# VHH binders against q94cd5: the designs that were tried, part 20

Target 1, 317 residues: q94cd5
Amino acid sequence: IILQFAPLNSSVDEGFWHSFSSLKLDKLGIDDSPISITGFYGPCGHPQVSNHLTLLSESLPLDEQSLIASTSHGNRNKCPVPGILYNTNTVESFNKLDKQSLLKAEANKIWEDIQSGKALEDPSVLPRFLVISFADLKKWSFRYWFAFPAFVLDPPVSLIELKPASEYFSSEEAESVSAACNDWRDSDLTTDVPFFLVSVSSDSKASIRHLKDLEACQGDHQKLLFGFYDPCHLPSNPGWPLRNYLALIRSRWNLETVWFFCYRESRGFADLNLSLVGQASITLSSGESAETVPNSVGWELNKGKRVPRSISLANSM
Below, E stands for the ipSAE of ESMFold2; O stands for the ipSAE of OpenDDE; V2 stands for 0.75 times the mean of E and O plus 0.25 times the DockQ between their complexes.

## First folded at step 4 (VHH; framework vhh_vobarilizumab_d1)

Design k4 (at its last look DockQ between E and O 0.01; V2 from the best seeds 0.00; counts 0 for: pae E 20.1 > 2, placed apart)
Fold by ESMFold2, look of step 4:
Structure k4 (fold): chain B 317 residues (1-317), chain A 120 residues (1-120)
Amino acid sequence: as target 1 above (317 residues)
Amino acid sequence: EVQLVESGGGLVQPGGSLRLSCAASGFTFSSSYMAWYRQAPGKGRELVAGISSGGSTSYADSVKGRFTISRDNAKNTLYLQMNSLRPEDTAVYYCAKEGLEYWDSYFDYWGQGTLVTVSS
């Protein structure tokens, strides 16, 4: 069957809009140049609610010290993701934005990072996102829309099987995988690396490795999985970040089958009953240029509709 | 200091209704994800219902359509309306604060629980 993915959802703390309002009033005025921002996400931590890509007050740094803090690594559940804000000065300009061109521009940045090898060194570039906005500072209301650019692979990836990780690993393997994942999450150097390799040797010992080490992980291992922080909680759907991960894998390696590991947590620890293991079948196309950027999608739905979100801070402002 | 105090438990007949309340203090209630969990005799604790700060709700399959979670941010109170009660709903019900809206929180805060008994 064709592999389907759960959408990634946005969340915006009201502190982000307070920071933006201050920047707009004090410095930007009518300057509508795009603004680099930082989003934050992490693996699912609840069996009934998916995690979000979140904007916080530090997502929009007001000075160099705030920018340094926004790009700092090692904060659990605040894996930094590069993003861009396209703010407009009028609702008319907001409504006239060419959303497809903006999506393609940001998707091209992801593709360039895949092609150059940057995504292997810093895989947090894979979930790169964009936001369009209009701030009505007379009403203290904000209209906005997120996109999470994701590649549409041709032909589509097939799903061979998908099951809870606890049903894929033996009891001894599961204990070792959980311990290795918890260690990865507890280290300041690795907690913000959201795409990784899981290898399990014949003695059931698990190791978590960086993507750049793929060739070193092959050989006398019994299982090798492509792991990622999965924000989704659904038992039958891998999360959205798997889309660009598969694009990376297809572009970089001649693998016809891929085992993937949707890493999810409960209460801050690995949860292999919530986590998923799946096997994907990737059809290699000899007629397609490896340098050609795939088509992309990713504008977020609002309650199933293609409309922007709005928030009012009039009672807070 | 976070405190969660459940009330409203008791003995009810099958098919009856009961409303649980949870008084919250020591944190910003209006910005927190809140949930009800239950623990039946001899079983583990399970999620019953959750509600986000924005009012989005979720329910366990076993209670969907019968239970309604709600919140009153002015009173810092979480509610669970339980209708069409069944004997298998017998459990200690816990109010819980989850950190789903806040990326720095991965710990839960629990109340002491309130017993609900559904017996013919």
Scores: ipSAE 0.000, ipTM 0.113, lowest interface PAE 20.1, mean pLDDT 84
Fold by OpenDDE, look of step 4:
Parts: structure tokens; sequence; C-alpha cells
Structure k4 (fold): chain B 317 residues (1-317), chain A 120 residues (1-120)
């Protein structure tokens, strides 16, 4: 069975568009160069509602300095994700944008980060995103379209099993995993690190570790899972961020199978009934180089259609 | 516009063979994951076989060893060779193109289907 992932949905705060309007009027003018922006997401915290990748007023750069460097870290509900905004000056220009090329360009950045080891050191680059937009400042209307570049692996990843984490772990393990996850989320140093390792020893003691420490963990665990903040609420599907995560794993390590942990919360705490544990088959085809950039997809649908989203702020401006 | 047109369906006796074809147009066929689905009367649509752009194949357990999915990229055509057909294989068979932008539905385009009836 091919593993299917739930799409990641976007959300744009009105404050973003207000700030963007100011930026456009005060600084950018007719300059339509791409702008580095920061999106925010977190693990799902509701059993029926998925989290979004969200743009806020702070998503825009304040100055010419790196937006990511200026972004406040340590907020458990705002895991920063690098992105890029292509804002056009006209609707015609917006419609003429080569969406495939733009998507591929961002996908290539992700792949370069994977190949160079940057993604291992800072896995927050894995869910890199892009937005195309047109701002009609006369009418205070905005047209926009998100893409979440994700690699298409060949062969497709196969799902071996997927179940609630509470059914995978023993009672003792579950208690320890929950505690370890909560500690991870409560620390200013790790709360906004969305990809990690879950290690469980033979004595049912769990620990959360950085992805870069995988090699150091070899031999010290009975169970090892690749964990990630899962924005998705669906009981039978992992969220979108797992796609590029698996691509990284496949590229870096020659694993036949991988255990993954879809971390989800309830009321701000780890919930192993909502969280999922899965096993997937990740095999490379004979003769394929792990260095070849895969194809990518990821443009967001609007109500099931391949059309941009729009918002009017005429009443609030 | 993306188009998928299935052909090759018909009536066949148990133990017989059929070869289905799917003519694809309106997209880059060679770079797309393709699949065959089927829907029996009163049942839901189910995956039968899939083939990646690189030629990797997968099969439902019920058809393993009997069905073979293949592709001709030069002809933009997908095939399903069905051998040792059984009455339970009776269904409308659909060709599907990957729709990976949204993984909640792995495939975003479907043909109209071709009917396969296995009966003595």
Amino acid sequence: as target 1 above (317 residues)
Amino acid sequence: EVQLVESGGGLVQPGGSLRLSCAASGFTFSSSYMAWYRQAPGKGRELVAGISSGGSTSYADSVKGRFTISRDNAKNTLYLQMNSLRPEDTAVYYCAKEGLEYWDSYFDYWGQGTLVTVSS
C-alpha cells in the first residue's frame, strides 16, 4: 500500500496583508523581486482540526537582515519555516508566473539542504514553502497561492503499518515517551524543533534527540523512531511534512524500513492516542543514485480546485 | 487538458485473458505515476496496480501473479495485462494519473473506465 499524506493547509492573518501593504507602499514600490518570509506551524492540537502553515505580520522582514535570524525562537506554537514570496504588480503578471519553475526552484533548495547536511543540522528547512501573490492596493484586495514543495520518491513509499502510538508502545513506554515529548516541547531550546528522534531503551525509558545525533544513538535503543510535529488530525494519514522527511532519510541512510512518529497534542500535551506510529518501506531502486533530485509537487488547492485564493480587506482598512 | 481513455474491456470466460490500454494526453506522461483501479458492482473503487515513472510496479494482493501493469512512454499509453481472469475480477477498470499536489487523493484524473466481465 502506498503511503498517503495529508496536505498542509495555509492560513494568512490579516495582519500579514496590512504589514505587506505598508511594505509595498513604503519600500518596495514597483520592485517585484522575491521576498524571504517566515511561516509558522506546529503539531496538531485538536482531534478534528488540523494546524496550518500560517503567515503573520512577523512573517515579513523588518529590515534587510535575515528574517529567520530576526524571528523570535522558542515559541512552541510558532515553529518557523523559511519561505519565499513572489508578489507581482499586475494580475496579468500573476497569471503568467511559471508555477512549475518556481516550485522546482524551491524544491531544489530543499534538496541542496538535504545533500549538504544542512537539513540534518536544521531540519526546519524541510517544509520550505513559497507564495505567489498580487496585491491590489487600490481595492485592498489580495490574490495569493501557496505551494509546499514535496518530493515524489521512486518507488513510492509503501506503508507497512500505521496505528495510534498508544497501541504501539507498552504502558510503561507510553508514559516515558509522553514525558519525554513534553519535556522537548517545554524547553526553549527544542520546542520549535519540528523533526527529532524518539529512542526507547530496553527498560522502557524514552528520550527525544536531535536528528543529527542519529549515529550517536546507534546500539543504545530497542526502538528508534523518526519523529515530527504532525499538523494533521487524520487518524489514518501522516501530515505533509513527513514527505520531505522521508526523502532526507532515504538520501542519508540506506534503510529498508523506517519507523516514524507523528507527534500530536491535546490541550498542549503529548497525546499518544492521537499521535501515530507507522512503519514504511523506503527502498531505492537498483541503479538509482541517492543524489538525484526527485520530482516535486505541492501547489495548494482552493476548495479542491487549482485556483488561487483571494481576500478583501476593504472593510478593515 | 488531461485526458485518459481506457479500452480493451469486454466479456471473457474464467481463465481467459484481456489486455487493457489507456491512452494519455494533455500532460507529461513519462514523468507521471500511473495506476489502474477497478470498481465492482456495489463495491468501492480499489487499486489494482500502479507503476512509477521509473517503471517500479505494485499490485493488489488479489491480482499478484495474474496481472501485469506496464507503460509505453513513447506512445503515452498505459497497459494492464490480465491473465487467469476470475469472476471476482468483473468490474469497471479505470486508468488514473497521479495527483500528488494533494495526497489525500493520490490520483487526480480518471478515465471513463472500461467494463470487464468475467463469466462462463
Scores: ipSAE 0.021, ipTM 0.431, lowest interface PAE 5.6, mean pLDDT 90
ESMFold2 (binder alone), look of step 4: mean pLDDT 81; pTM 0.815

## First folded at step 5 (VHH; framework vhh_vobarilizumab_d1)

Design m1 (at its last look DockQ between E and O 0.15; V2 from the best seeds 0.00; counts 0 for: pae E 11.9 > 2, grease 30 > 24.2, placed apart)
Fold by ESMFold2, look of step 5:
Structure m1 (fold): chain B 317 residues (1-317), chain A 120 residues (1-120)
Amino acid sequence: as target 1 above (317 residues)
Amino acid sequence: EVQLVESGGGLVQPGGSLRLSCAASGFTFSSSYMAWYRQAPGKGRELVAGISSGGYTYYADSVKGRFTISRDNAKNTLYLQMNSLRPEDTAVYYCAKEGLEYFDSYFDYWGQGTLVTVSS
């Protein structure tokens, strides 16, 4: 069967648009140069509600201190993700944006980071996103559209098995995996590293390792899984971030069979009943195809429709 | 599991008409974006027409005004009415289902195709 991925969804705090309005009125004027921004996300924290990639007021840096704060690490629920804002000065310019070209440009940045090895050192580049916008500052209204660029592997990835993590691990393994994940989430140095390795040794002891340490994980282990913070709560679909993770795995390590771990939480702790373990089968590329950037998708739907989102802040102002 | 089965292809003379059908199963058809693609020998697959769950349609410029996409949600069936057919419409036609987040990009599923040949 073909592996299905749950969509990633955006959320924008009103503070972001307040900060943008101030920046545009006071500094930018008609300057439509793209703006680097920071998004924030984390694993699912509730069995009925998926998490979002969120923009906050600090997502839009206004000065050197704001830039430093926007890229600060160590907040459990604010794993930083690089993004870019393409703001337009008219609705006509917004409607004329070449969304396909913009998506491909941002997907190429992800691919370059995969090929260069930067994604192994800083895997937060894998969920890189973009936003197009138009701000009507006379009405304090904002039209915007997110994309979460994701690779489409050809042929499609096959799903061999998918189950709750608690059904994959033995009781002793599950206890150790939960403890290791909670430690990863509690450390200021690792809590904002959203892609990682789960290694379980033959004595049922788990460790969480950085992606760059894959070769070092070839020792005494019974299980090796590719883990990620999964914002999705759905029991039958891994979350969207798995798409680019699989592209990384295929490209960098040439693995045809991959065990993946969709890490999810409940009440601030690892929840192995909500978390998923799956096995994927991928067909390796060879020759010329291996050097070509995969095709990409990822423009967000608005309640199932291919339309931008809008918000009015006139009542909040 | 998702299954898409095309039918209605065949040989037709220039200026003729054909109606393609795609029987869909294994997913909620009424909530899905659906499309027709075609592939001539030696060429890539190209979008012909698409239809959203709400009934909004889009067409490639090469078929606009000649082809009509439609859907019957009660029968889980997608249709393509092709009128005023030309030799350059000769291709294998594929029914495709989008994941709803892939506007202007790849469909996650398509069928095995049905051949349309336009020749005298």
Scores: ipSAE 0.000, ipTM 0.169, lowest interface PAE 11.9, mean pLDDT 84
Fold by OpenDDE, look of step 5:
Structure m1 (fold): chain B 317 residues (1-317), chain A 120 residues (1-120)
Amino acid sequence: as target 1 above (317 residues)
Amino acid sequence: EVQLVESGGGLVQPGGSLRLSCAASGFTFSSSYMAWYRQAPGKGRELVAGISSGGYTYYADSVKGRFTISRDNAKNTLYLQMNSLRPEDTAVYYCAKEGLEYFDSYFDYWGQGTLVTVSS
């Protein structure tokens, strides 16, 4: 069966709009050039509520140095994700934006990062996102629409197996994996690294490793899983970030099947009952060039509809 | 502007064969992933077969070895050759096109469907 990924939902803090309003009034004016922003997300920490890609006041300011700096500050609850904001000056301009082209442009950036090896070194670029917006500063009303560009693999990824991690690992392995995950999350150096490797040795000892170390650790494990912070709470679906992760894996390594680990938490700790382990087939279509950018999807739905979101801050401004 | 028009459905006996066609228009057919779905009475819509732009095919387990999906890019037509038909294959068959924009866009476009009835 085709593997279905749960959509990633957005959340915008009012502080973001306050900061953005100030930025627009003080600096941008009518300049509608795209703005680099930082979104934040983390693994699901609740059995019934998914996490979101969130914009905060600190999603601004806007220069590359600030973005780089944000990535260096390890916060387990704020894994930084690069994004871009297209803010229009009029609602008409907003409505006229070529959403397909914008999506494709960001998808191309992701693909370039995959092809160049940048994504392997820094996989935080995989969940790169896009926001289009219109800010009515007279009414303090904001219209916006998120996109989370994700590649459509050809052929579609097939699910072979999906189960709670607790059912995949032995008791001893589970204990070790939990410990290793918690260590990974507790370190300032790795807490905000959302894509990683889970390695389990023959003696049931687990370790979390950087994705870039995959080739170095070949043969040095009994089990190897591609792990990621899964924002989704659903027991039968991995979260959206897995899509581009699989695209990277397919592009980089000739694997017929892949084991993946949907890392999820409970009360800030690794929870293997909530976390999922799955196996998927990621074969490449015959004749497909590895260099060709796959098609992409990812515009967010608003309550199941293909419409933008809106918020009024008239009472708080 | 995207249009998918299925044809070829009908009544057949068990063990018989039928070939469905889907005429596509309004998009670049050759670059699109296409699929056949079916919906039996009282059941949900299910994937039957898919075919990539490159010609890779996928089949549901229930139809493997019996059905063949193919495409003619020059004619903008998708086909489903159904052999060894069974009563449980009775359903409305839909042609679907892959969508490219939204979260729910695996297959955004559907035809009207064509009824296949397998009965003795």
Scores: ipSAE 0.018, ipTM 0.320, lowest interface PAE 5.6, mean pLDDT 90
ESMFold2 (binder alone), look of step 5: mean pLDDT 81; pTM 0.817

Design m2 (at its last look DockQ between E and O 0.08; V2 from the best seeds 0.00; counts 0 for: pae E 14.2 > 2, grease 26.3 > 24.2, placed apart)
Fold by OpenDDE, look of step 7:
Structure m2 (fold): chain B 317 residues (1-317), chain A 120 residues (1-120)
Amino acid sequence: as target 1 above (317 residues)
Amino acid sequence: EVQLVESGGGLVQPGGSLRLSCAASGFTFSSSYMAWYRQAPGKGRELVAGISSGGYTSYADSVKGRFTISRDNAKNTLYLQMNSLRPEDTAVYYCAKEGLEYFDEYFDYWGQGTLVTVSS
């Protein structure tokens, strides 16, 4: 069966719009050039509520010389993700935006990062996102639309198995994996690294490793899983970030099947009952090049519809 | 405007066959993931079959070996060949265009549906 991924949902903090309004009024004026921004997300921490890709006031940390956002690191609840904002001056311009072209452009950036090896060194680029917006500063109303560019693999990824992590690992392994995950999350150096390797040795000892260390650790494990911070709470679906992760894996390594680990938390701790372990087939069709850029999708739906989101802040501005 | 128009539904006896068609317009059909869904009385809508732009197919376990999804990009038409039909296949069948790939809730366009009734 085809593996179905749960969409990543957006959340925009009021502080972001305040900051953006100030930026627009004070600096940008009618300049509608794209703006680099930083989004934040983390693993799901609740059994019934998914985490979101969130924009905050600090998503727009611009200096006086350039409109380049600085990235904050070391916060376990704010895994930074690079993004881009296209804000139009009119609603007409907003409606006329070529959304497919914009999506493809960002997808190409992701693919370039995969092909160059940048994504292997810094996998935080995999969930790169796009926002288009229109700000009515007279009414303090904002129209916006997120896209989370994701590659469409052909043939589609097939699901072989999916189960709670607690059912996949032995009791000894589970204890070790939990401990290793907690250590990973507690370190300032790794807490905001959303893609990683889970390695389990024959003696049931687990370790979390950087993705770039995959080739170096060949042969040192009984089990190897591609782990990621899963923002999704659904028991039968991995979250959206897994899509580009699998694209990277397929492109970089000639693997027929992959084991993946959907890392999820409860009250800030690794929870293997909520976390998922799955196996998927990612085999390329005969004759297909692993270097060919796949098609991409990813515009966020609003209540199941292809429409932008809107917010009014007239009462708070 | 995106339009999906299903046809080919009807009454058939158990063991019989039907071929559903979906005429698509208003979008680039050849680049879209397409799917068939069905909704039986009193039940939720469920995925029946999907086909990628490259022609790779997927089926629900309940219809594997009996149903075949196919597409004709030149005609902008999606098909569902249904063989060995069973009473439990009775449902309204919907053609769907993908909005976000490989997630049932996020198909963005649906047809009006065509009723398939399997009964003696």
Scores: ipSAE 0.023, ipTM 0.470, lowest interface PAE 3.9, mean pLDDT 91
Fold by ESMFold2, look of step 5:
Order: C-alpha cells, then sequence, then structure tokens
Structure m2 (fold): chain B 317 residues (1-317), chain A 120 residues (1-120)
C-alpha cells in the first residue's frame, strides 16, 4: 500500500493584506522581488476540523528589506514556518508565473536544508511554503495561490500499519507519552519545534527528544517513533508535513522501517485517540542517487479546482 | 487514456550520443509537465530531466551539461538528447507525464521504456 497524505490548507487573515497593501504603497511600488514571510500552524486541536497554515499581519517582515526574519516563538498554536511571497504587478504577470519552476525552487531550499543538517537543528524549515499574489490596490482586491512543497519519494513509501495512538501504546505508555507531549507543548523552548522523537523505555517511561539526539535514543527502549505536529484530523490520513519528514529520515539516517507519530490535540492537550501511529517502509537510496533532489508537489486546490483564490477588502476599507 | 511510447534506445559506445523520443496521446500535451526517468537493473527509478509547459527545464546533477530535454508541442513529442554517454547511463529510460503541480493523488504515467546500453 502506497502511503497517502492529507493536504494542508491555507488561511489568510485580512490583516495580512492590509499590511501588504501598506508595504506596497509605502515602500515597494513596482519592486517585484520575492519577500520572505512567516506562516503559522499547530497540531490539530479538534476531532472534526483540521488546522491551517495561517498568514497574519505579523507574517510580513517589519520592513521590506530586512535580513532578519520576524520571530514569534513560544506561542503554542503559532509555530513559525518560513515562506516566500512572489508578488506581481499585473494580473498578466500573475497568470504567466511558472508555478512548477517556483515550486521546485522552494523544494530545493528544503532539500538543501535536509542535506546540510539544518533541518535537524531547525525542523520548522521542513514545512516551508510559498505564495504567489497580485494586489489590485485600486479595487482593494487580491488574487493569491499557496503551495506547500513536498517531496515525492521514488519508490513511494509503503504504509505497513496505521492506527490510533491509543491502540499502539499500553495504558502506562499512553499516560507517559501524553504527559511528555504536554510538557513539550508547555515549554517556550520546545513548543515551536514541530518534529521530534518519542522514545518509550522498557519501564514504559516516555521521553520527547530533539531530532539531533537520535543516537542518544538508540539503546534501552521498547519503542522509538518519529513525531510531528499533525494539522490533520482524519483517522486514516497522516498530515502533509509527514512527507518531508520522511525525506529527511531517508536522507539522514537510512532507516528502512520507520514508526511515525501524528501528534494531535483536543482541548489543548495530547489526544492519543485522535493521534495516529503508523509504520512506513522506506526504500533506501545510496551513492549519487541519494543526493538527487526528489520531485515535488504541493499547489493548493481551491474547492477541488486548480484556480487561485480571490478576496476583496473594498467593503472593509 | 494517457499513452506514452518511448523510442530511440539502443547500444552505443562510451562518449557516443543518442536521441530518445516519446510520443504522447490521451491528454493535452502542451499544458503538461513532462519528464524522463531511468532505472538501472536492481535500482529504483530516478529523475533524469523535466520540462514545464512554459519550457523551464531541470536536470539531475549526474546529467547536467550532457543531456538536453526538449518538447515539440505540434507533434506531441518529448525528446532527450544524450551526449557524452557513460557506462553509468545504462538503464531503461521512461517517459513520464507528471501530475506533480498540485495536491492531486501521486501517480506518474509511464511508458514501457526504451533500453539504453553504453558499452564497448
Amino acid sequence: as target 1 above (317 residues)
Amino acid sequence: EVQLVESGGGLVQPGGSLRLSCAASGFTFSSSYMAWYRQAPGKGRELVAGISSGGYTSYADSVKGRFTISRDNAKNTLYLQMNSLRPEDTAVYYCAKEGLEYFDEYFDYWGQGTLVTVSS
């Protein structure tokens, strides 16, 4: 069975477009250089509603040419994610953008961070995204389109098993895992780290660790899982962020079998009935082929159609 | 139904050249992302080169400067010009139509492949 992943959805607060309008009118003019932006997401918090990657007014840098990205670390539901805005000055330029080339350029940045080890130190680079846009400031209307670049591994990753986390862990293990996850989420040092390791020792004690500590986790444990903040609520579909996580795992650790943990919450706490545990089988790459950038996908659908979104703020002005 | 038919493979000496062709039907070729993949015996398939509908090309590092992907939208045909061939290029080469721009279900349409053998 080929492992399938639920899509990630975008959300844009109106304040983002107000901030962008001010930036464009006051500073950018016709400058169409790409702009670094910050997106925000968190794990699913509800059994019936998936979370979104969200743009807010603070998603734009404090000035248009800053080399220092805005940081909003420590908010549990606003894990920051790097992104880029490709603005255009005409609807014709927007329509002519080469979406495949832009997607591949951003996917290459993710791959470079995987290959260099940056993604082990700062795994928030794994869900890197892009937005293309056209702002009609005479009409206060905006066209835009998100992509969430994600690798297509070849051969595809196989799914061996997938079930609620509560059916994978014993009662004692589940209590310890939930407590460890809640502690990870409650600390300003770790709440913004969306990819992590879950180890469960022979005495059913769970520890949550940073990805760089994998070697220290090998040894006295019954279970080792690759965990991530999963924005999806679906019981049979791991969320989109798992795609690039598996690419990282294959590239850096050459593991053929991976247990993954789709971390999800209910009412602000770990929910192991909503969370998933699965087992993936990964075909290893070697030599020069292991260094080749995989193909990528990720342009968001608009209500199932391959079209941009539009919003008008004329009534809000 | 999508159909992809590769041709132009064969035996060639190291340093030689080949031109592969892929005849496409059953979809709007001119608006599609097209690619060449290859598979050596006992290995997985790997991307060799891709070309967007707008003509943007990409190449695997191992073939940059030696291989050129191109398309003829009037003939619904994808090409791969392979120069300075090496024994390591020996593989079955596949033409692929990729649905890889969007959240669409992952699937590649593949031809039957054409064998390229590089040996003395």
Scores: ipSAE 0.018, ipTM 0.380, lowest interface PAE 6.3, mean pLDDT 84
ESMFold2 (binder alone), look of step 5: mean pLDDT 82; pTM 0.819
OpenDDE, look of step 5: ipSAE 0.020; ipTM 0.504
ESMFold2, look of step 7: ipSAE 0.000; ipTM 0.169
ESMFold2 (binder alone), look of step 7: mean pLDDT 81; pTM 0.815

Design m3 (at its last look DockQ between E and O 0.35; V2 from the best seeds 0.00; counts 0 for: pae E 11.9 > 2, grease 35.1 > 24.2, SAP .793 > .668)
Fold by ESMFold2, look of step 5:
Structure m3 (fold): chain B 317 residues (1-317), chain A 120 residues (1-120)
Amino acid sequence: as target 1 above (317 residues)
Amino acid sequence: EVQLVESGGGLVQPGGSLRLSCAASGFTFSSSYMAWYRQAPGKGRELVAGISSGGYTSYADSVKGRFTISRDNAKNTLYLQMNSLRPEDTAVYYCAKEGLEYFDYYFDYWGQGTLVTVSS
């Protein structure tokens, strides 16, 4: 059957819009040049609600010192993700934006990072996102729309098996995997690395490694899985970040079968009942199709509808 | 303006056959991934069959060997040939197209559905 992915959803703290308002009033004025921003997310932390990619006041740095101070290195709950803001000065300009062209441009950046090997060194580029916006500073209201560009592989990836991680690992393996995941999450060197390898040796000992170390992980192991922070809580759908991860795997290693690990938490710790393990079958199309940038999707729906979101901060004055 | 219009549903006896059609307009059909889904009363939608732009097909285990998905790119039409029908195949069948611009699951556009009832 065809592998289906759960959507990634956005959240914007009021502090982001306050920070943007200050920047626009103090420095930008009418300048509508795109602005680099940082989004934050983490693995699912609750069995009944998915996590979001979130913008905070620190998502929008004001200068070099603010940019350095606003990065959240080593914070377990705020894995940083690169993004771009396309702000417009009128609602008419907002409505005229070519959303397909903007999505394709950001998807091309992800594809270039896959092709160059940048995504192996810094896999946080895989969930790269964009936002279009219009700020009405007379009314203190903000209209906006997120996209999470994701590749549509052709032929599509097939799902062979999907189950809770606790049903895939033996009891001894599960204990070791949980401990290794908790260690990865507790280290400020690794907590903001959202895509990784899980290796389980023949003696049921687990280790978690960086993607660039794949060849070193192919020695003495009984299980090798491609793991990622999965913000989704759904038991039958891997989260959205798996889409571009599979594009990376197909492009770099041309593997026909892949075991993946959707890492999820409960109460601040690894939760292998909520986490998923799946097996994907990946095939390449004829040679000419494999040589081009795949098509992409990713504009966020607002309660199932294709409309932007709005917020008013007039009461916050 | 994407439009997907299903047809070919109806009442059929167990062991019978039906051919569903989906007329597509408003997009480049030949470059799109297309699928059939179904929804039985009181259940969620489930994938039945999919076909890529290059003609690669996939099927749910419950229909493999009995159903055949196909496409006619010259007529912008998706088909589902359903043979050896069983009562558990009773459902509303939906044609689906992937969305190139929009986010929400793999498929972004749906038809209105066509009812298939398999009973004596």
Scores: ipSAE 0.000, ipTM 0.235, lowest interface PAE 11.9, mean pLDDT 84
Fold by OpenDDE, look of step 5:
Structure m3 (fold): chain B 317 residues (1-317), chain A 120 residues (1-120)
Amino acid sequence: as target 1 above (317 residues)
Amino acid sequence: EVQLVESGGGLVQPGGSLRLSCAASGFTFSSSYMAWYRQAPGKGRELVAGISSGGYTSYADSVKGRFTISRDNAKNTLYLQMNSLRPEDTAVYYCAKEGLEYFDYYFDYWGQGTLVTVSS
């Protein structure tokens, strides 16, 4: 069966729009050049509510240095994700935006990062996102639309198995995995690294490693899983970030099957009952190049509809 | 509006062959994952075969080696070549689109089905 991913939802803090308004009025004026922004997300921490890709006041760069610094902040609740904002000066311009082209452009950036090896060094680029917007600064009304570019793989990824992590690991392994995950989350160096490797040795000892260390850990494990912070709470679906993760894996390594670990939390701690372990088939046809850029999708739905979102801040501005 | 219209069903003897067709309209056929399902009397609907936009095929174990799924993108048509038919293949066969929407949800669109009866 085809593996289905839960969509990633957006959330925009009012502070973002306040800051953006100031930026627009004070600096940008009628300049509608694209703006690099930073979104934030983390693993799901609630059994009934998924986490969101969130924009905050700090999502807007003060300068180029501040944008870079935000990616190394080491906040466990704010895993930085690079994004881009296309803000138009008129609603007409907003409506005329070529959404497919914009999506493809961002998808291409992701693919380039995969192909160049940048994504291995910094996998936070995998969930790169796009926002188009129109700001009516007279009325303090904002129209916006998120896209989370994700590759459409062919053949589609097939799901072999998906179950709670607690059912996959032995009791000893589970204890060790939980401990290793918590250590990973507690370290300023790794807390905001959303993609990683989970290895378990024959003696049931688990370790979390950087994705770039995959080759170094070959042969040292009984179990190896590709782990990621899963923002999704659903018991039967991995979250959206897994899509491009699998695309990377498929492109970089000749693997027939992949074990993945959907890391989720409860009350700030690793929870293996909520977390999922799955196995997927990602086999490439012998006739296809792993370097060919796949098609992409990812525009966010608004209450199930293909429409932008709107917010009025007239009362708070 | 998405439309799927199956044809080619009928009565055939065991060991015989049939070719099912599904005419698709209302969507970009060439970019869609397509599949055949079947539902036998008193049983649930089951996947028979699938084919991706790139032509990758998959089959249920029960039909492997006997059935072949194919597509003609120029004609917006999906096919199911059924050889060595068995009585247990008797079912209503459905064409399905397993497409991606705006946010890449997989959705199933179904035709009305075509009846295949394998009997002596």
Scores: ipSAE 0.026, ipTM 0.445, lowest interface PAE 4.0, mean pLDDT 91
ESMFold2 (binder alone), look of step 5: mean pLDDT 81; pTM 0.821

